# Designs tried in a protein design chat: VHH binders against q9y6x5. Part 367

Target 1, 379 residues: q9y6x5
Amino acid sequence: LPPKLLLVSFDGFRADYLKNYEFPHLQNFIKEGVLVEHVKNVFITKTFPNHYSIVTGLYEESHGIVANSMYDAVTKKHFSDSNDKDPFWWNEAVPIWVTNQLQENRSSAAAMWPGTDVPIHDTISSYFMNYNSSVSFEERLNNITMWLNNSNPPVTFATLYWEEPDASGHKYGPEDKENMSRVLKKIDDLIGDLVQRLKMLGLWENLNVIITSDHGMTQCSQDRLINLDSCIDHSYYTLIDLSPVAAILPKINRTEVYNKLKNCSPHMNVYLKEDIPNRFYYQHNDRIQPIILVADEGWTIVLNESSQKLGDHGYDNSLPSMHPFLAAHGPAFHKGYKHSTINIVDIYPMMCHILGLKPHPNNGTFGHTKCLLVDQWCI

## First folded at step 16 (VHH)

Design gc18 (framework vhh_7uia_1)
Fold by ESMFold2-Fast, scan of step 16:
Structure gc18 (fold): chain B 379 residues (1-379), chain A 123 residues (1-123)
Amino acid sequence: as target 1 above (379 residues)
Amino acid sequence: QLQLVETGGGLVKPGGSLRLSCVVSGFTFNSYHMAWVRQAPGKELEWVSSISGSGGYTYYEDSVKGRFTISTDNAKNTLYLQMSSLKPEDTAVYYCARTEYKYSGEWTPFDLWGQGTQVTVSS
């Protein structure tokens, strides 16, 4: 029987939540599996980019999903939101579910992972759910487990996406211990439900399960706002994305726009595209705008108004507050092993190895994850 | 076809309690995040509380936390707001509304509203 893998994402699950709150179900999962304490995500630290990096092993400049709001200078197309089903935006990479369906006679299943409801290179996940934030975790789990048990060709790769704790992190901020405690306890209960469901269906012992996230969350404040309208008139540029990384498309000379912005705030870095730090791997794509503005952690870029967000992400990927974790359990993984850090792009080649797939060229390093795997020699 | 109908408002003394109900029709109520939003005379709309249609996640504005409880009865397609320890400042028209959360991390604007139910807190 072919190896099977379920990849689960809890959006916005900051790594240090594991140390500041109790997760009895997740700790039981980890006790018989592996934990990576920090996953260094890709820049920009946003949902669409990082979810696509997990399943492609590529930096954003390479897979083409460079933000949650995008403009392509060559085609003049705008990327809007989760209802934008144009394959154009996703076709610069091959996600693992496509490879799974094309290299082997196998099926993929998806409960709302970003991109799985889009045909990519003319291939859509064999089974999928259209995105709807109000569909319960239980319904998503019921569909995934049904497809894992009752498909031909067999489902060997399945994904499950959940919006919390991101939605609550934005609404309350990560420093609201009372509300975040309640939300995180609910997530731990959902992990318990997941494990119990897989045990009851006879899947638990033979299924590889990865639980991870795309980014963390940091506290924002009305005292930490950067007002772009105080520095530059809206007639000089088109705004493609705002906060905390602003994407600026000049309507006049680029140097003139840059000069108006470069001294706008001591809490924001202003970059011409070619001057974006190499460590971000955020430069070589037509969807990256001529000028980007990067706010300091906890600062919000606004247009002459207050911000409603008490928490946000998108900041520098070197910040621990932006890092998620990874936990895994199953026949491919050691039991009771703890690892300090991996890069989020390393998850893809590891998953390809587990499934017996040949990875497409990618930015991950398989060696970084081999200590997690029973069939590998740890240096 | 699509409608939200609020009931349960009225006149109550400070420190009193009221239970608001919102009956939804024309859609599967538990497929949306549902909210209570209020508007006092001459003031802007103020979000009060939200509940996920199926996940059991609840959210509260700070001023009502510990006094108000949002809940649903999926079998009756009904959203509730149990209000206790009512204050004169809670006097407003209360609307139920629906919204959704997007992959982009954004909440959509409230796109379907009821007609509202008046709550008056006075001695």
Scores: ipSAE 0.431, ipTM 0.750, lowest interface PAE 3.5, mean pLDDT 91

Design gc19 (framework vhh_7uia_1)
Fold by ESMFold2-Fast, scan of step 16:
Order: structure tokens, then sequence, then C-alpha cells
Structure gc19 (fold): chain B 379 residues (1-379), chain A 123 residues (1-123)
């Protein structure tokens, strides 16, 4: 019988939450599985880019989902939440569910993971749900478990996405202990429900389950705003993305726009595309704009208005506040093993190994995750 | 056809309680997040509270935490705001509104609004 894997994402689950709040259900999951304490995500530390990096093993410049809001200078197309279903944006990489369906002639299932409701290289997830934030975790789980048990060809790769604690992190900020405690306890209860449902259905003993996230969260404030309108007039540029990484498309000479921005605020860095730090791996794609502004942690870029966000992400991926964690359980994984850090791009080749798939060329390193796996030597 | 109708407003003394109701028609709560938004005389719109359609997640503005409780009754297609320990500063027109959370990590602007119900806290 082929190996099976369920990949679960809790959006915006900062790794540091594990040390500051109690997670009895998640701790029981980890006790009989593995924990990676920090996952170093890709830059920019946003939802769409990092979710696609998890399932492709590629940096954003290579897979083409370089932000949640994008402009492609070659085709003159715009990307936003309203047109994320255009295959054009997703076709620069091959996500694992496509490889799973084509290479092994198996089925994939998805409960709202970014990209799974889009035909990519003419292949859409065999079973999927269109994104709707009001659909309960229970309904998403019910569909995934139904598809895992009742599919031909068999579902061997399944994904489940949940938008908390990101939604509450933005609303309250990660330092609001009262509200975050309530939200995180609810998530822990959902993890308990997940495990119980899989046990009840006879799936638990033979299913590999990964619980991870795309990024963390940092505290923002009305006292930490960068007013872009005080730096440069709207007539000089088109704004492609705003905060905390602003993507600037000049309407005049690029150097002139850069000179107007470069000393605008002590709390942001201004980069010409070719000067973006190599460590970001955020340069070689037509969807990366000629000028990028990167706000310092906790600072919000605004257009002559206040921001209602008390938490945000998208910041430098070296920041621990931007890092998620990874926990896993199943026949492929050791029991009670703790690992300090992996790169988010390392998840893809590990998942390919578990499923017996040949990975597409990627930026991950299988050696970084092999100590998590029972069929690998790591002493 | 898509409509939100608020009721339950009125005049109440400081420290009093009031329950607002919003009857929705043309859609179900399972597909949307619902919110209460208020506007005090001469001030801008202020978000008060939101609830997820089926997930049971609730969100509150800091000034109302512990005093206000948002809830839904799906069988009656009704959204509630139970207000307690009311203060003169809570005097406002209260609107029922519909919203969504997006992958971008942002709440969408409120796309459907009720007519509002007046709450006056005075002694």
Amino acid sequence: as target 1 above (379 residues)
Amino acid sequence: QLQLVETGGGLVKPGGSLRLSCVVSGFTFDSYHMAWVRQAPGKELEWVSSISGSGGYTYYEDSVKGRFTISTDNAKNTLYLQMSSLKPEDTAVYYCARTEYKYSGEWTPFDLWGQGTQVTVSS
C-alpha cells in the first residue's frame, strides 16, 4: 500500500508561541513524533510565497509567487486575491500534488492550501475546496478524511489550510496575551480533534502527518508608521505592494525615484533590484519590481493614513519572529526527536522522499531533514 | 434581497445592558464573517466585534473586551451583540456588517451593511 501524507498549515503560527503558551494536544503529538523548533522561511515572509515554497522547495524568485500582490512587467498582468486563480502566476514551478498525480498516477486532495484550486501545468488537485475563510476546520477535515478513505486512484497526498492564528495575530498583535491565549488554545483543541478523527477512522497508524506554518508574526503600532506620501509623490511611481515590503514600479527614471526614497525613513531599507541582499534569494524574477522597500521589524508602511494592524509579517526572514515550526508524526518519522532548525524549502524534498516521488530540481537539502526519518541513518 | 436589519437599540443608563439583534436574509452565516461597527456622533466608523460564520472565532475591540459578547443563532439567521456595563462613550449608531478574511492576511472591507440602530447611554 502506498505511503500517505497529510500536510497541515496553521497560518501565522510563530514558533515562539510554543514556548509562551500551553499546547497539551500538540505536545502529545510531538511526544510520539518529531519537532523542528524553527523553520527558516523564504523572503518575503508572506502567506502565498511561503505556502508555495513548502510544496515546491523553491525560493520565491524561482517559483514566481513573489508576494501576495504582484505585477509582471513582461505580460503587464496584475495579481491579487481577486485573480489568484489565473494559472499564469503559478506555472513557474511544479507543486508536489501535481508531481504526485503525474509521476505516480495517484490522487491528491486539498482543503484550501494556496494554489490547489488552480490548474498548474494543466493539472489541478484531484479533490479540492475553493477558498472560503468561514468554512470550519471540521468541514475541511471531514472532506480530507473522506477523500483519504474513498478515492480511486488513492489519495496519497492531502493538504489542509487554516487561517488562524494569522487572522487574530493581525487583529490583536502577538503580544496580546489574553486574546492570543484564547486563539492558540482553540488551535490546540483543533489539533486534538484532528488526531481523534484520524484515530476514529483508522487512518492514524498508517498516515504521515506534518503540522507546520508559513511564517510568524510581529507586534506593530500606530507609533511605528512610515508615511510613504511624505517621501515621494504618487505621480512618480505605481505601487504594486505596500507593507512591510513595498514594491515600487517607477513612472520616471528609476535612479530619480530611488534618490527620493533612499533617505526617507531610518526604519526602512531601500533597494534597487540588483542590490537586494543575496541572502534573500529575491532578485531573479520579472515580478520583482525595480525598487523594493523593506521596513524594519514592527514598522508599517502607509499612504498618509493610520494602520489598524496590530500584528504583521513579511519582514526579513532572519528574524526569529518570522519563523514557524514543524511537527510531524507517522510511520516515516522518529518518536520523541527534537531538531533545532531547517529551511522551509527543505520540507519539499523530505515529503517527496516519504511519498516515493522524484523531486523536481529545488533549493532544499534532503540532508537537513533526514534525521527526522526512521529509514535514514543520522548518527 | 441581501439585507441586514438591526433592532434592539434604545436609551439606557450607564452600567446598564442592551442586546442588539441583526436579522440577515439572502445568505447564510456559514459563508461569511459578521461584524458590529459603530459610529458615535461626529466621529468615524469604529469596528466593535466580529464572528466567524462556522468556526466560532470571535474578535473584539480593546475598549469593549469583557463587556460585549458577539454570537449567532444560525436557525434564526440572527447575529447578536450582548452589551453590558454600558458607558456614555458607547453611545453610537450600531451597524451589522458582512466581511471576509483573505489569504493576504487582511480582512476585506465590509461589503454589506444594515441601516443601523441607535444606542444612547445617558443619565
Scores: ipSAE 0.230, ipTM 0.653, lowest interface PAE 5.2, mean pLDDT 90

Design gc2 (framework vhh_7uia_1)
Fold by ESMFold2-Fast, scan of step 16:
Structure gc2 (fold): chain B 379 residues (1-379), chain A 123 residues (1-123)
Amino acid sequence: as target 1 above (379 residues)
Amino acid sequence: QLQLVETGGGLVKPGGSLRLSCVVSGFTFSSYHMAWVRQAPGKELEWVSSISGSGGYTYYEKSVKGRFTISTDNAKNTLYLQMSSLKPEDTAVYYCARTEYKYSGEWTPFDLWGQGTQVTVSS
């Protein structure tokens, strides 16, 4: 039977949480598997962009999900949570579940990974759940394990998404030790439940499992706000995305808007699209707006209002606070191996290798992950 | 008909306790996060607490953490806020509200509100 892979994301799981809190179940998982201590995500360090980068191996400018809120200047379409099911937004890349279903005629299953409830290139995940944040981890896990055992063609690629610790990171901030310890302990217990369920069903020894995340979290404050309304009147521009990376569509001359913004705050960088740093790989897409504003770590861009968020992400991808981790276990992976850093785009070609799929052209480097794999020679 | 009806408010002395109830009709809790939001005289709306539709996650404003407990009874379509160790600064109109944590990592604005119930903490 073909190899099987379950990809699990705990949204907003900052890598250094592993050093500051105890994770007995995750530690047992790692002891017989592999740990990558830091995963360098793509810019911007937001949920939709990074989840799609994991499953396509592409920078955001290449896969087209460039933010959680987008505007396409060519078609004049707007992207938001309410219309995220329009295939237009997702069709600039081919995610791994589509390749899995078309290339090998195998099934895919999804419990709420971004994009899996959307037909992409006329192909939707064989089994999926429509996104609903109130559905329990247990129900998501029950569906995934049922589909892994009871599908024809067989499910060889499955995904499971969970909103925590991102939701709590936003509400409490990552420096709230009491509340974060409670949430992270609950996540560790869910990892224990996951492993126990897979063992009970006879899946554990033959299933490859990756546990990862899309980004980290940094502490915000009411003392670190950038009031955009103090810089420029809203009649001069349309706001496509606000914080911590603001996407500005000018209603007047672009240079005039830029001049009003460029000296507004010492805690924000203002870029014309062509001046966005090359290291971000965030320039070559019609959904990237003519002016972007990038707040410094822990600063929030607001419109003459207070922010209720005590934690946030979206910041510069060079910041360690924005980095998640990756842990994996299964027949494809070494046991007890620790690796320092990979790029988030490297996950896709590694997963294609494990599943025996031919990857679409991508920005990942297979060499970065070969030391994790038993069938590769790491010198 | 979508409706939220709050009850349980009243006058209580400092250090006392009250339980607020919110009965909902026209939808189920399992699809939404429910919240309590309060407004003190002459002040802006302040979020107090939220609970996920699964009941698995609860969130509290720092000043009420350890004193207030949010819970649901899905069979009765009722949201509760158990308030203990009440302080004069807890005096406010308390609203039951509906919200949702979105895929993008953002909370939706509160889109359905109750009429409010008055809580007064005074000697």
Scores: ipSAE 0.091, ipTM 0.578, lowest interface PAE 5.8, mean pLDDT 90

Design gc20 (framework vhh_7uia_1)
Fold by ESMFold2-Fast, scan of step 16:
Structure gc20 (fold): chain B 379 residues (1-379), chain A 123 residues (1-123)
Amino acid sequence: as target 1 above (379 residues)
Amino acid sequence: QLQLVETGGGLVKPGGSLRLSCVVSGFTFSSYHMSWVRQAPGKELEWVSSISGSGGYTYYEDSVKGRFTISTDNAKNTLYLQMSSLKPEDTAVYYCARTEYKYSGEWTPFDLWGQGTQVTVSS
């Protein structure tokens, strides 16, 4: 029987939540599996970009989903995170479910992972659910397990996406211990439900399961706002994305716009596209705008208004608050092994190895994940 | 024929309780997040509480935490807001509204509203 993999994402699950809260079900999962304590995500530390990096192994400048709101200067197209299903935005990379379906006589299944309800290179996930945030975790799990057991060709790669703790992290902020404790306990219970369901269906012993996330969360405040309207008049630029990374398209000379912005706030860095730090790997794509503003951790860029967000992400990917974790269990993985850090782009070549797929060219390094795997020599 | 109908408002003394109801027709609210939003006289709309379509996740404005409870009855297609320890500053028109969470971490604008029900907290 071919190897099978279920990839689960809990959006916005900050790595240090594991040290500050109790997760009995997750701890039982990792006791017989592996834990990577920190996953260094890609810049910008946003949902669409990082979810696509997990399944392509590419930096954002390479896979083309560079933000949750985008403008392509060559084609003059605008991307909105509200139901934009134009394949144009996703076609700069080949996600693993497409590779799985095209290289082998295999199927893929998806419960709401970003991009799985879009045909990419004329290929859509064999089984998928259209995005709807109100659909329960149980319904998503029921569909995934049904497809894993009842598919021809067999489903060998499946994804499951859940919006928490991101939604609550934004609403309450990560420092709200009472509300975050409740939310994180509920997530741990869902992990317990997941394991129980897989055991009950006879899938647990032969299925590889990865539980991970796309980014973390940091505390915001109405005392930490950067009012862009105090820096520059709206007539000088078009705003493509706002906070905490603002994407600025100048309507006048680029240097003039840059000079109006560069000393506006001590809590914001202003970059011409060519001056964006190389360590971000955020420069070589037409969807990256001529001027990028990067707010300091916990600061929110606004347009002469208050912010309702008590937590946010998108900040510098070197910040530990932006890092998720990775836990895994199954026949491909060692038992009781703890690893310090991997890059989020390393997940893709590891998953390709587990499934026996040839990876497309990618930015990940297979050597970084070798120690997690039973069939590899850990050097 | 999408419709939200609020009932249960009225006059109550400080420290009192009221239960607001919102009957949904034309769609199944288990497919949407449902919210309560209020507007005090001369003020802007203020979000109060939301519940996921599954009923598993609830969200509250800080000023109402511990005093208000949002819940659903899927068999009756009805959303509730149980209000206790009411204060004069809770005086407002209360609206039932439909919303959805986006992948980007943004909540959708409220795209379907009820007519509102008046809550007055006064001695």
Scores: ipSAE 0.321, ipTM 0.695, lowest interface PAE 4.4, mean pLDDT 90

Design gc21 (framework vhh_7uia_1)
Fold by ESMFold2-Fast, scan of step 16:
Structure gc21 (fold): chain B 379 residues (1-379), chain A 123 residues (1-123)
Amino acid sequence: as target 1 above (379 residues)
Amino acid sequence: QLQLVETGGGLVKPGGSLRLSCVVSGFTFSSYHMTWVRQAPGKELEWVSSISGSGGYTYYEDSVKGRFTISTDNAKNTLYLQMSSLKPEDTAVYYCARTEYKYSGEWTPFDLWGQGTQVTVSS
C-alpha cells in the first residue's frame, strides 16, 4: 500500500558529535540503514530557514524564510515568532506536507516542525500540534504514532521536531564535554525509545524514518564580541536581525551606513545586498535587507551588552561546525551504507521520490541521494 | 525612553504562589520575545522562562516546568510570571528582559533589562 515516511529533527545536532560521543541506539539504527556524515545546509544556518529548506528543497532566497527575524520592505510586515503563523511569510514555497495532501489525497501529521501549524496555500497539515516547548518528546511521539496508525485518509508523511541539542548547545557551548555528554546520551535514549515504540506498534517494518538536523553549533566567548554601537549610532539604521548575521535597514543613505560599518571590525564582513557572495544563494528576496553583516565563526554581534550565549549558529554554511548529519532506515533505504556529503536541499526531492510525489521546482539534485535508495543506483 | 518595570515580588512560605508583572514602555511589545531571568545571592544569572510576543510559544528551564507559567497581555504591554509550588531555591531577584526571536528554545542575548523584583521563599 502507500509508502510512509517519518521525518525527525533534533535541532542543532552537529555532525561531528557522532565521532566524539557514544550513540549506541543511533549506531544500531545506522547499522541497519544509511548514514550521510555531513549535510551542507543553506545560508543563513538558522533553525527556521533550514527546517523550511528541508521540506521545500529551496534556498532561503527562494522559499522566503530568510532568517528567524525578518522585515519585508514591500509590505512593511515584521516577522518574529509572534508573527510566524501569518501565511504571508510561508507562501513563497510549497512544503512537502502540502504536496502530499494535494497530489495524493493522503494525510500529513506534524509534531511541531516549523510551518506545520500554518495554512500554506490554504492547506494546513491534516494533524498537527501548536508549538509548545514544555510538551515532552514522548507526548509528541505518542501523537505521531497514533496518527500514523489511526487516520483516514491515511497519514503517509509525518514530522517530529525536538529542541535538543540546540538549547543546551547555546547554554553550555558545544565544547562543554560534561554537559554535552549528558544531553547527547539523553537524545540517544530518545532515539532508542522511538525505534522501540515503532517496533511495538508494528510500524517499523513498513515505515521509512529519516533522522536529521537543521544545523550544527560553534563555541562562543565573551572574549569574541563585536559591539555594533561602537561602529554606528542607532539613529542611522533599523536593526532587523542581530547575530551572527545582522540585517541592517538604513534610515539614511545606504552608502553612508555601509561606510560607517565596513571597517569597524576585523571579525565581521559587511556586504551591500548585491555584493553578498553568490555561493550563499542569499540575495534575491525583498526580505533580505540592503546591508548584511556576517560575523566570523565564534564571534557574536552585540549592542553594548555582554552575550550569555556559549554556543551559536547562523554562520557561513561552508563551516563544518554548522553541518548536521542525516541517518535513515526503512524499505526505501539500503542497509549499512555510508555516504560522505549531500546538500540539505537534496532531502526534499529524495522524500518526494520515496512518497511517489511529483516535486515542485527546487534547488536539490536527486542524483546526490540515489546511492541511499534500494530502487536506484549511483552516481 | 525604553523601560521595563518589575513588580509582584515578596516573602512567601514554601509551597506558596506569587505572580510577577513586568510593564513595558517605549517599544512594540508584540515584536519581541520576552524573558524572565533570576539571580540568587552570590550566584550567576539563571534563565527561567521566555515567551513570544504573540504568546503562542513558551519556553521553560527544566527546574520550573510545571510550576511556573509565563504569559502576556499585549493590550497592557505587560509580561507575567505565575509562580506556584515555590521552593527555598527559588529565592532570587527576578528580572524581565527583552530578547530576540526564540523558536527552538534557543538562548539568545538580552538587550534590555528591568530593575528587578525580590522573591524570598522561607518559613
Scores: ipSAE 0.007, ipTM 0.350, lowest interface PAE 9.4, mean pLDDT 88

Design gc22 (framework vhh_7uia_1)
Fold by ESMFold2-Fast, scan of step 16:
Order: sequence, then structure tokens, then C-alpha cells
Structure gc22 (fold): chain B 379 residues (1-379), chain A 123 residues (1-123)
Amino acid sequence: as target 1 above (379 residues)
Amino acid sequence: QLQLVETGGGLVKPGGSLRLSCVVSGFTFSSYHMNWVRQAPGKELEWVSSISGSGGYTYYEDSVKGRFTISTDNAKNTLYLQMSSLKPEDTAVYYCARTEYKYSGEWTPFDLWGQGTQVTVSS
């Protein structure tokens, strides 16, 4: 029987939450598995981009999901509805569930991982749930475990997505210890439920499970706002995405728009597309706008209005506050091993190795994850 | 037709209890975070409590923790706020309000409000 992998994401789970709160169920998982303390995500540090990077091993400029709101300059299409299922947006890469189904006679299953309810290269996950925030973690887990046990051809790759702690992180901010403590305890209980369900169904000993996240969270404040309306009139540009990375499409000369923005606030960097730092790997795609604004950590870009967000993400991917973690357990993984840092793009080639799949060309480095794996030699 | 209707307010003595209800029509709770927001006389709006649509995550402003309990009855399309150990400073108009967490990881502003129900705590 082929190896099996369940990939679980808790959206917005900042790595240092593990140090500041108690997670008895997650710590038991880690004790008999592996922990990567920091995962350096891709820029911009947003949900759709990073979830797609995990399953493709590509930077955003390469896989094409460059933001949660996008405009494609060549086709003039807009991606502003979070439920947009146009394959156009997702077709610049091949996610692992597609590779799993096409390279081997195997099935994939998905409980709401971004992109899994979209046919990509004419291939949709064999079993999937359309995105609906109202569906409980328990129902998502029940469907995934049912599909893992009762599929032909067998489900060898499964994904499970959960919106917390991101939703609460936005509403309360990561420094609200009281509210975050309750949310994170609930998440730890869900991890306990996951492990117990897998044990009860006889899956636990033979299933590889990865628990990770797409990004972290940083504290925001109404005292840290950048008002774009004080910099430039709305008539000079079309706003494609606002905060903390603003995507600006000029209606007038690009240089004139740039000059109006460049010195407006000491708390944001203004880049012409060709001047975006190489380290971001965020330049070579038609969906990246001619001017981007990058707010400093904890600063929110607004349009002459207050912000309701006490927490946000999307900031520079070098910031530790933007980093998630990765924990894993299963026959492919060592027991009780801690690793300091990997890149989020490294997850894809590691998962391909575990599943015996040939990875598509990608930006990950298998060597970065080899120390996690029992069939590899760590130096 | 989208509508929120609050009921259950009234005059209560300090230390008393009161249960507010918010009946919704035109949508289902499970797709939204539901909130209680209050406005005391001459003061700004203050968020009191929230509940996630289907996940059952509950959140409270510090001054009401241990005294107030937010809950939903999805079969009745009703949001509740059970208030106990009421204090004069809890006197306010209480509104239920809807907010949405989007798939892409973004919160909406409060986009739908009820008319409010008056809670007065005095001897």
C-alpha cells in the first residue's frame, strides 16, 4: 500500500505562540515526531499565496497567486471575490494533489485547502469540500478520515484547513493574551481530537501527518495608520490591494504616481516593480502591479478611515512575527527531533519524497528537510 | 431581506440577570461571527462579546468576562447574551451585529446591525 500524508493548516499560527502558551496535545505530537521552530514563508505573507506555495514549492511570482486580491494586466481579469473559482488564477503551477492523481493511480482528498475546489490543469481533488466557513473542524475531519479509509483508488494525499487562529488574531491582535489563550487552547483540543480520531480508526501508526500554517500575526494599532488619501488623490490610480502591501495601478504616468507616494510616510517603502527587493522573489508576474507599497511591521495602510484590525499579516517575510512552524509525525519522520528553520517552499519537495512523486520544478531545496526524515542521513 | 431584531432588554437592579435575544432573518448564523455591541448614554460604541458561527469560539470584553455568556441556537436563528451580576455601568443600548471572516483571511466591518434593546441597571 502506498505511503499516505495528511497536511493540516491552522491559518495564522505564529511560531512563537508555541513558546508563550501551553499546547499539551501538540507537545505530545511533537515528542514522538519532529518540530521545525520557524518556517520562512513567501512574500507577501498572506493566506492564499502561502497556502499555494506550500503545495507547489514555488514563490508567488512563479505560481501566480500573488495576493488575495489581484489584477492581471495582460488579460485584464480581476480576482477580488474570495470565492472566485476561475482556473485561470491557479493554472500557473501544478499543486501536489494534481501531481498525486496524475503521476500515480491514487486519489487526493481536501477539506477546504485553498485551490482544492478549483479544477487546475483540468484536474480537481478526487474528494473535496467547497469552501464554507460554517463547516466545523469535526465535519472536515470526519470527511477526510472517511476518505482516507474508504477510497479506491486509495487517498494518499489529504489536506485539512482551519481558519483559526487567524480570524481571532485579526480581531483581537496577538498581544491579547486572554482572548488568544482561549483560541489557542481550543486549537490544541482540536489537535487532540485529530490524533484521537486517527488512532481510533487505525490510521495513526501508518499515516504521515504534517501540522503547519501559512503565516504569523503582528499587533496593529489605530496609532499606526498610513493614510493614502493624504499622499495621493484617488483619481490618479486604481487600488488592487490595500494593506499591508498596497498594489497600485496608475491611471496617469507611473513616475508621477511614484513621486506622490515615495516620501509620504516614513513607515512604508514604495517600490516601482523593477525595484522590488530581489529577496522577496516578488517581481516576475503580470499580476504584480507597477507600484507596490510595503508597510512596516504593525502599520496599516488606510483610505482616510480607521482600521478595525488589531492584528495583521502580509508584512516582510524576514520578520519572525510572520513565521509559522511545522510539526510532523509518522513513519517518514524521526521522533523527538527539533530543527530551527526551513523555507515554506521546502515543504513541497519533502512531501513529494514522502509520497514517492516526482516534483515539478520548484524553488524548494530537499536538503533543508532531510534531517526530519528517517530514510535520509543528517549531517 | 436581511434583518436583526433584539429583544429582552429592560430595567433590572444591580446584581440582577437579564437575557438578550437577537432573531436573525435572511441568512444563517454559521457563515458569520455574531457580536453584541453596546452604547452607554453619551459614550462611544463598545464591543461586548462575539461568537463564531459554527465553531463555538466565544470572546468577551474584559469587564464582562465571567458575568456574560454569548450563545446561539441555530435551529431558532437566535443569538443570546445571558447577563448576570449586572452593574450600573452595564446600562446601555445593546445591539447585535454581524461580521464575516472571508476565505482569503480578511475580516469585514460590522455590515448588518439590529435596532438595539435598552438595558438599564439601577435601583
Scores: ipSAE 0.261, ipTM 0.637, lowest interface PAE 2.8, mean pLDDT 90

Design gc23 (framework vhh_7uia_1)
Fold by ESMFold2-Fast, scan of step 16:
Parts: C-alpha cells; sequence; structure tokens
Structure gc23 (fold): chain B 379 residues (1-379), chain A 123 residues (1-123)
C-alpha cells in the first residue's frame, strides 16, 4: 500500500507552550516519534501565508498569499475574507495535495486547511470540507478517518485544521496562564482523541502523522497602541492591511506618504517596498504594497480606536514568540528524537519525500529534516 | 426566518442571581458561535461572553469572569447566561447575538441580534 500522511495544524500554537504547560497526550506522541522544538515561520507570521508555505515550501513573495488581506496592483483585485474562493489568489504555487493528485493516481482529503476548498490549477482536494469554524474537531476527524479508510483511488495525503489555540490566544493573550491552561488542556485531549481514533481504526501503526502550527502568539495591551490617524490623513492612502503589519497604497506621491509615516512612532518600522529587509523574503510580488509598516512585538496599529485583542501575531519571524513547533509519529520517523530548529518551508520537501512525490521548486532544504527520517543518513 | 428570542431579564438586588435565555430558530446554534453583548444607559455596546459552536470553548470579558457562565442546550437550541454576584454596574440591556471566527484570526461583527432583555441591579 502507498505511504499515507496526515498533516494536523493547531492554529497559533506557540512553541514555548510545550515548556510552560503539561501535555500528557502530546508527550506520549512525541516519546514514540520526533519533536522539532522551534519552526521558523515565514514573514508575515499570519495564518493564510504560513499555512500555504507549509504545503508549498515557498516564501510568501513566491506563493502569492502575502497576507490575510491583499490587493493585487496589476489586476486591481481585493482579497479580504475566508470565503474568497477566487483561484487567482492561490494559483502562484502548487500545493502538495494538487501534486499528490496529479503525479500519482492518489486522492487527497482536507478538513478545512486553508486553500483546500479552492480549485488551484483546476484541481481541488478530492475530499474537502468548506470552512466553518463551528464544525467540531470530532466531525473533522470523523470525515478524515473515513476518507483515509474508504477511498479509491486511496487517500494518501490528508489535512486537518483547528482554530485553537489562536482564537483564545487573541481573546486572552498568551500570558493569561489560567485561561490558556484550560484551552491547551482541551487541545491535548483532542490530540488524545485523534490517537485513540487512529488506533481503533487500525490506522495508527501505518500512518505518518505530523502535528504542527503556523505561528505563535504574543501579549498585546491597551498601553501599546500606534494610532495611524495621528500620523496621516485617510485621504492620502488606501489601507490594504492594518496590524501588526500595515500595507499602505498611496493615493498621492509615495515619498510624501512615506515622509508622513517614517517618524510617527518609535514602535514601528516604515519601509518602502524596495527597502524591506532581505531576510523577510517579502518584496518580490505585486500584492506587496508600496509602503509596509511593521509594529514592534506586542504593539497594535489602530485607526483612532481601542483594540480588544490581548494577543496577536504577524510580527517579525525572528521572534521566538512567533514560532510554532512540529511533532511527528509514524513509520517514516525515528522514535524519541528531538531536533532544535527547522524552517517552515522545509516541511514541504520532507512531506514530498515521505509520499514519494517529486517536489516543485521550493525554498525548503531537505537536509534540514533528514535526521527526522528513518530512511536517511544523518551527517 | 432566522430569529433569536431573549427572556429572563428583570430587577435583582446586588449580590443576586439571574439566568438569561435565548431561543434560536431558523438555524442550529451548534453551527455558529453565540454570544452575549450588553449596553448600559448612555454607553457603548460591550461584549460579555461567547461560546464556540464546536468544542464548547467559552470566553468572558474580565469584569464578569467567575460570576457569569455561558452555556448551551443543543436539544432546545437555547443559549444561556447564568449571572451570579450581580453588581449595579451590570445594569444593561443584554442582547443574544451570532458571530463567526474567521481563518484570518478575526471574529466577525455580531450579525444576527435578539430584541434584548433589561437587567436592572438595584443600588
Amino acid sequence: as target 1 above (379 residues)
Amino acid sequence: QLQLVETGGGLVKPGGSLRLSCVVSGFTFSSYHMGWVRQAPGKELEWVSSISGSGGYTYYEDSVKGRFTISTDNAKNTLYLQMSSLKPEDTAVYYCARTEYKYSGEWTPFDLWGQGTQVTVSS
């Protein structure tokens, strides 16, 4: 039978939560598998961009999902919500489920991973669920396991997405230990349910399972606000995205807008597109706006309003608070191995190797993940 | 038609308890996130509590934590807010409302509202 892989994402699962809270079910998973302690995600450290980087192995400037809210200067199209099903936004890359369906006579299944309910290069995931945040983890798991066992051609790549701990991280902030403890305990119980379900269905010993996340979370405050309205009048620009990375489309001369913004706050950096730091790999795409504002960790950009967010993400990808982890178990993986750090773009070529797929050109380095794999020589 | 019908408001003394109910019709509340929002006289709308339709996750504004409990009864399509240790500053019209959590990490504005129920905590 062909190798099978289930990729699971818990949105906003900050890597250091593993050190500050107890996860008995996740620790049992790791004991017989592998743990990567930190995954360095791509900039901007947001949900849509990083989920698409996981499945394409590309930086945001290359795969085209550069933010959760976007404007394309060439076509004049806007993207601003989770129900936008225009393939245009996703067509700059080929995600792994498309490759899986086209290179091999195999099926893919998806429980709400971003992009899986959109036809990309005229190919949609063989089985999928339309995004609805109110659908239970149990229902998503039931559908995925049914598809893994009862499909022809066989489902060899499956994805499962869950909104927590991101939703609670935004509401409470990561420093609210009492509330975050309850949320993370519930997530650990869901991991226990996942493992139990796979064991009961006879899938556990032959299925490769990756548990990861797209980003972390940092504490915000009403005392750390940047009021953009105090810097510049709305008549001078169109706002494409706000916080913590603001995307500014000037209505007047770009240099004049830049000059109004550059000294507005000591807690944000203002970049002309060509001056965005090379280390971000966030420059070469028409959807990246002429001026980008990057708030310092824990600072929120607002428009003459208070913010209700006690936690946020999107900040500099060098910040440990923005980093998720990766844990994996299955026949492809060593048992009891711990690795320090990989790049989020490295996950894609590793998954292609496990599935026997030829990866599309990508920004990942297979060598970074080879020590996790039983069929590879670690230098 | 989509409707939310609130009941259970009234006059209570400080330290008292009250249970608000919201009966949902035209949709199943388990398919949506549900919440309570209040408005005191002459003040802005203030979010009080929300419950996820999936997983049973609950969220509370800081001033009500430990005093209020949000819950649902799936069989009755009913959302509850159990209020205890009520204070004069809890005096407001309480609205039942529907919301959604988006992929982008943002909660939608509450888009389907009940008529509101008055809660008055005597000084």
Scores: ipSAE 0.415, ipTM 0.748, lowest interface PAE 3.5, mean pLDDT 91

